# VH-VL binders against p0dw94: the designs that were tried, part 12

Target 1, 243 residues: p0dw94
Amino acid sequence: PAGTPAGAGASAGIGSDTGSNASEDSDMFPTIVFGDTVIERKEYVAALKAQHGAARLYFRQTYGVDPAEDGWDKAHDGEVPCRWLASRAIDELRRRHAAYLIGVDLGQVADDSYASIVARMEAVNSGNAELKSDGGIVYGRTGFDIDSYLSYELSALKNAYTGDESNPGMSLSDDEVRRYYDEHDWTKDGVDGKTPLDEVRGNVKAQMRSERYDELVSQRAEAIDVTDLPWDALYRFTAGRLG

## First folded at step 20 (VH-VL)

Design bb2
Fold by OpenDDE, fold request of step 21:
Structure bb2 (fold): chain C 243 residues (1-243), chain A 119 residues (1-119), chain B 108 residues (1-108)
Amino acid sequence: as target 1 above (243 residues)
Amino acid sequence: QVQLVQSGAEVKKPGASVKVSCKASGYTFTSSYYMHWVRQAPGQGLEWMGLINPSQDWTYYAQKFQGRVTMTRDTSTSTVYMELSSLRSEDTAVYYCARGRLFSYFDYWGQGTLVTVSS
Amino acid sequence: EIVLTQSPDFQSVTPKEKVTITCQASQSIRNYLLWYQQKPDQSPKLLIKKASKSFSGVPSRFSGSGSGTDFTLTINSLEAEDAATYYCHQSFSLPPYTFGGGTKVEIK
């Protein structure tokens, strides 16, 4: 009596569709808002790129690991590289937007949105192109990319603020300047010892104003509340960009 | 606990000067916090007078008080001073010191100092 | 300079009633509006930060709303201890600072 071989039950292949949904979710940039200013994907990604090296360096120095080799989602003593990087990127954006908002207060720029910045860049580029076409002389950079323009405009905003002594913190008394001078080393190339105050007074004042401005920017950056950002989504997005 | 303790009430004649003190405790005096001065005339609202950065020792005054107000700090005693000169009857008010950061809020206030300017 | 206009100047309200105070800014201050409470013979105290976030220790009956130029402080059910003058203040701009004119709330 030939025993009939038991039919091989077709193991229903669990469709691998679970992997595709995780990747699609990783590609969606969450809505991020600083107050009423929407943070664009482009500017966030640019900030990630800018801080990428710093993140690698930090983890290398702190934990002896390179996230690029070991993984960006691997935790080290409670710190996760992709999260750390995301946080740094947000901090950079906060500082940038804070600086622009100070400019808004002074009427130097209309708003701090990425779109407005790009528009201003394009306007400058177009104007320069037109001037060139008309035989005019364009002094400086004739064409900005967004990174170079940001650097340029932020510097201009800082200079405008620090150049007006009527702005908060920009008025310096002689006593303040002297005290600051005494507390810092001022060396001039080719001169032994501390350079006399009268020879470096302008530099001293400029440095003081710069530092005070940076502190103002920092304080304003801190005032941008990021506690309610969709951090988990942002981390996923960040991880997806790094993997 | 953070505390701001102000000096006592003052009575002054017109043309005189008054110096009010505000002693800070419970936090690092030379941190990122500013000390603000706000006054309130009897039955009136709050009027911001100016601020001092105790760490960097710079001040910023409201235009109305420019030339008459001087804010100073003593880091050794964690005390801020507000001096108002050329006093007028309109300067009769309760003067408050308040701790705060820029672009933020005033989280701690002194108890207030009544300054009365009368002939 | 940003000007803050409060309304009304005065309210006499029965306990348990709802109180609404408005603050209008001369320009957009986004959500950087503050509300202070000042009780008689006391220093001002922070109630609301960032237009709608309650400060620590503030009763839940206090709430803030608004953005841009128009803001509202609401006391959902007025308590006797809420008799005070309320001030709006903006933290959006650099100094100089200004306060709203204040709204005095009295208990009937």
Scores: ipSAE 0.870, ipTM 0.943, lowest interface PAE 0.5, mean pLDDT 93
Fold by OpenDDE, fold request of step 21:
Structure bb2 (fold): chain C 243 residues (1-243), chain A 119 residues (1-119), chain B 108 residues (1-108)
Amino acid sequence: as target 1 above (243 residues)
Amino acid sequence: QVQLVQSGAEVKKPGASVKVSCKASGYTFTSSYYMHWVRQAPGQGLEWMGLINPSQDWTYYAQKFQGRVTMTRDTSTSTVYMELSSLRSEDTAVYYCARGRLFSYFDYWGQGTLVTVSS
Amino acid sequence: EIVLTQSPDFQSVTPKEKVTITCQASQSIRNYLLWYQQKPDQSPKLLIKKASKSFSGVPSRFSGSGSGTDFTLTINSLEAEDAATYYCHQSFSLPPYTFGGGTKVEIK
C-alpha cells in the first residue's frame, strides 16, 4: 500500500507587500517614528517576517496553539499573537536602530534610516558589479539583498566597535579577563578540562567585548521610546498582513 | 528605596590622593545601572568624570581625568569608589555619585562629598 | 563630543513670572535632552526627561520643549522654592558626557 505523501501544509506566510491600492483603512501602515527616524513599511514587514517563526514557537510552547492554524487574532490568557508579533518586530527594529545609532555616534555610518541603509547596499552592489565587469576579483558576496546586507553591515559595525579599545567597555584589564575566564567554561574539542587562559585569551577577550557591546545596544534600544506609537493601528496592519 | 550614601568630607594636600566611597542600596547593585561620578567646583557647573559598570567591572573616564582617576566597585558591600590622585587646588569640589543607565538619565544622586585641596 | 550651551547664565525673576531657559546642542540629539535642578547645597534632581516629559514628583509649572538642537525649559509661574541652578544634559550619545553651563535663577 503506497503511503500517500503527507501534503506539504501551506505555511501561511506573511503576505507579500504587493502595493495593491486596497483602500481599506486596515491596510494602511501607520506612521511609526523612532525619535526622528521614520520606520518604513518595508522595514517593519521584514521585521515581522523575521519574528514570525518565533511568535509561532512561543505560542506553541506557552499555550499549545499555533497561531497560523488557530488564528493570529485570538487571545490566549490575555496575549494576542498578532500583537505579540508586532511588539517583537518593533523590538527587533529598536535593536537594529540602536546598533546603527551607536555606529553613527562613532562615525561608522552616517545615518540609521532604512533609506540610507538601502543606499549603502546599492552602492556596494554597484561597485561590485563594476569591478566584475572590469575583470576584477570581488571577494565575498557579489550581491546583497537587504537582509543579507543588514546582517553584514551590523556585523561590521559590531566588529569596528569591539575592535577599538578606546570605546566604552572595550578596554579590558588582565584582572577582568582572568575573572571572566574563571567564571566561565573554556573547553577545546578533544581536550579534557578547562583550557589554560593563555591559550584562549583572545577568545575570552572577544567574547567579553561582544557581550558588552550587546548590552550597550540593548540599553540604547530600550531608550527608544515606543509608548506613544500608534499601537492599535499597527496591530490592525499586522493582523491584515497575517491573513 | 534607592539610596546612595557617600563618604564624608576630605581635606588633602596637593599631590595627595583622595578616595571617595558611594554605598548603594535599595536596588540590585549588579543590575544594568551604571554609577557615574560628577564633580562641581565651588560656584561652577557640573562636570562628568566617568562611569563604572558594577556588574561587568569596566570603567570609562573623561579624557581630562584619564591617568588620575580610578573607579572601583565592591559587590559584597554594594559600594563604588572613586580615587583621584595627584590632587591640585583645582580639584577642590563637591563630588557626586549618580546612578544611571546609558542613554538615559541620572535618577538618584549621592549627597555629595566635599574634597578640599589646600596647602 | 556634544557641547550644550545654555542661556542665559543668570536670571533674577519676580515670583509668579515666567522663566525661560534655553539649551542648544552642537549637533542633533533628537529628543534626548534632560533638565536638572540643583538647589543650593543640594544634589541635582531630574526635572525633565526626553526633552518634554516631566519626571515623577515634578510640579506642573515646569515644562520642557524642543527637538534636534534647540531646547527650552519653562517655569510658568515661578515660586520661591524654584530658586536654583538649572542644567541641561544630553543622553543621546555614548560617553563622555557633558552638562550645560547652568542657569542660575534667583528670586527678586
Scores: ipSAE 0.871, ipTM 0.944, lowest interface PAE 0.5, mean pLDDT 92
Fold by ESMFold2, last read:
Structure bb2 (fold): chain C 243 residues (1-243), chain A 119 residues (1-119), chain B 108 residues (1-108)
Amino acid sequence: as target 1 above (243 residues)
Amino acid sequence: QVQLVQSGAEVKKPGASVKVSCKASGYTFTSSYYMHWVRQAPGQGLEWMGLINPSQDWTYYAQKFQGRVTMTRDTSTSTVYMELSSLRSEDTAVYYCARGRLFSYFDYWGQGTLVTVSS
Amino acid sequence: EIVLTQSPDFQSVTPKEKVTITCQASQSIRNYLLWYQQKPDQSPKLLIKKASKSFSGVPSRFSGSGSGTDFTLTINSLEAEDAATYYCHQSFSLPPYTFGGGTKVEIK
């Protein structure tokens, strides 16, 4: 984690905001920008919630403490739990926005903004509701929340990338496939010994393409520069959400 | 200290092939860094030829060079190779290897290898 | 493929005067534009990343600006050691990657 240097916590009064869920807290959320794209408060808060358990696990395994019980503001060998959590939330947003930017480059989506994703989700939900009210048949999911829509759309972006051999990294030679197969265990549940390549060739290729795609997403995420974010303000906002 | 050291100058006849090496040191060769090849003909600009991912062992070539260029790597010596076949006089150029992540800048460049193709 | 068009191809400039070099991308690359300097018989060196962010050790007389499709490199007061060829490069897209055609700057 590329956090701020270790030090004493900046705020003594983080605990009083735990009871507030009103949108009035939005004037405390700093302006966060990934290149040209504004990061919305809602997507940051969702990322915090999604990473909350990971933070608790990390500090328990590394330092024998649970921030939910011992406090999110105490340093442990230079690491402060609320700052660790904030950084991890930003990293998860970097990965998501990176996947969308690859989609932008391929003409699959207009931009990586949270607002655009919500608009597409709402359009899909409205179209399905209209079809159902007219007695039509709707195949697949009839109503998305944002979490389910993100999962659906990210999977669709990945499938579109990996399904096109002209995309960088997606053309696999027979030699590459054989080497990958040889370097990995391809056993099936209840079957002794290594499954022959011909029986798992499709799965080997899919795994290779998935790993290469994930690496490309990581490359693009690293290119999203977060060094100049208002980290102190973001840490204060984050601490207020946890107190 | 990161270094990229290329093989020496070559003189070739039209129709021949050339293989230029680029030996990397001072960093983990099979990390997240790609190796790119860029050439520059005399008095001309920079032309990107392609890349190799040394960790995942895959390549991508500019369309102009598809079918004539092959990029390979040897992880035991931390070396990448660029081979250009069916040489023509317009392939006379300085060939550079350059290290970089995707979506980012080239942070280290080799010293360049002059390849002269003369009839 | 994203095409980068630099202008001018060549400038001969009196010392201490301002140099302006432009780069136009065929489609938006946001702020993913880089400027390289290349002196004769040397490898290119990075000057500017992310359109406007100076690389470590680059003199303050060099600055970059722009976003989207239109970008500018400025040398506010040309020094003798700044005689070189300057290239723009984009890092926004998936491969293939492209460079501008270059701008050769000479001292008058």
Scores: ipSAE 0.750, ipTM 0.889, lowest interface PAE 1.0, mean pLDDT 88
Fold by ESMFold2, fold request of step 21:
Structure bb2 (fold): chain C 243 residues (1-243), chain A 119 residues (1-119), chain B 108 residues (1-108)
Amino acid sequence: as target 1 above (243 residues)
Amino acid sequence: QVQLVQSGAEVKKPGASVKVSCKASGYTFTSSYYMHWVRQAPGQGLEWMGLINPSQDWTYYAQKFQGRVTMTRDTSTSTVYMELSSLRSEDTAVYYCARGRLFSYFDYWGQGTLVTVSS
Amino acid sequence: EIVLTQSPDFQSVTPKEKVTITCQASQSIRNYLLWYQQKPDQSPKLLIKKASKSFSGVPSRFSGSGSGTDFTLTINSLEAEDAATYYCHQSFSLPPYTFGGGTKVEIK
């Protein structure tokens, strides 16, 4: 997200100009919903952290400034770093929630709420701990944090979608595969130049399906309307977190 | 200004095929918009037939039309085609193309193409 | 897979009276319901998106409500130009897509 978010009011932004302990600052998080789904403070803060470096890179490349040094609240040709970061965090949450909503449509998960994801993670972690306590062998993850569990579950949703040829976009004809192969460079260790299709057919198909799935997620994310979010309150919360 | 202009009316005999065109203008044809085909038999409601993604060139068809419908596109002319084969009298309808993103509304519709199938 | 059931299939209504059209989905589509208006020999036109949001240029007498499985289109004071067939459509699911069966509204 490079621009100022639609429908957001401008504010000067803040550093740490208010005295407060962390608990009182946490209570300032506005109510955010994507349709009927509540956005939790923890998932928003995690998205801010994940996008922090991208914001610094963008402002350095575009304006020659580093918000971490020059301040997150100064406008640069109409763009304010903390608002840019907030918008990007919301966009990342839209993409994640969109992937879960595709899963809801296909009956793979009950909803897209962060609370439900955490509950599933905790259930898995508890089951693994019980198995190890009883002397059993646990294969795979012995304990997830929320970041690793999200990565695991998002991958599982994508694999379930792309592995079923009956899903929209996942049935690939020989002609489609050949055209895609012809339009791209294919390299493999031990082969000079472009690898023959017969040796990379599986990789070509996987990439085609991945791109089509990612486009469907993007389509669904765009349908999550964020125009009416309390952007001013969200910007204030975000500025307070950045100092 | 977005426009979708369809080919003219056709009269066909049972067993023949028909290919209806839909020429798009006023937007980037290979963007994130899909082209849908919707038909309407005389006195009847709207029936979704399928879609094409002009950018990624993939299609999805309603089960009723599997094996009889083919949707294609030509990016050089910004045109989508719908071909329906093995025509029968029940295929008499007005055929519309309609533009839209997935999970969203159809914001522009073609003017419709009447296809009449008679013995 | 999602079936949309409209009711009634036909209404003949005195000018200036209220028209109510319902649409029921076979499973929850949250607020992803759309209403289209189609006049004779014309392409459908969008009236309402996201169950209750009016599309640009739509007269204020048209309103939509509902969520989940039960939705309503209301024309608060019928005008002669509103004689048309109205269709609901859902945008929640992946393809395939469906429309309601339509509701024809005529002026008495």
Scores: ipSAE 0.759, ipTM 0.895, lowest interface PAE 1.0, mean pLDDT 88

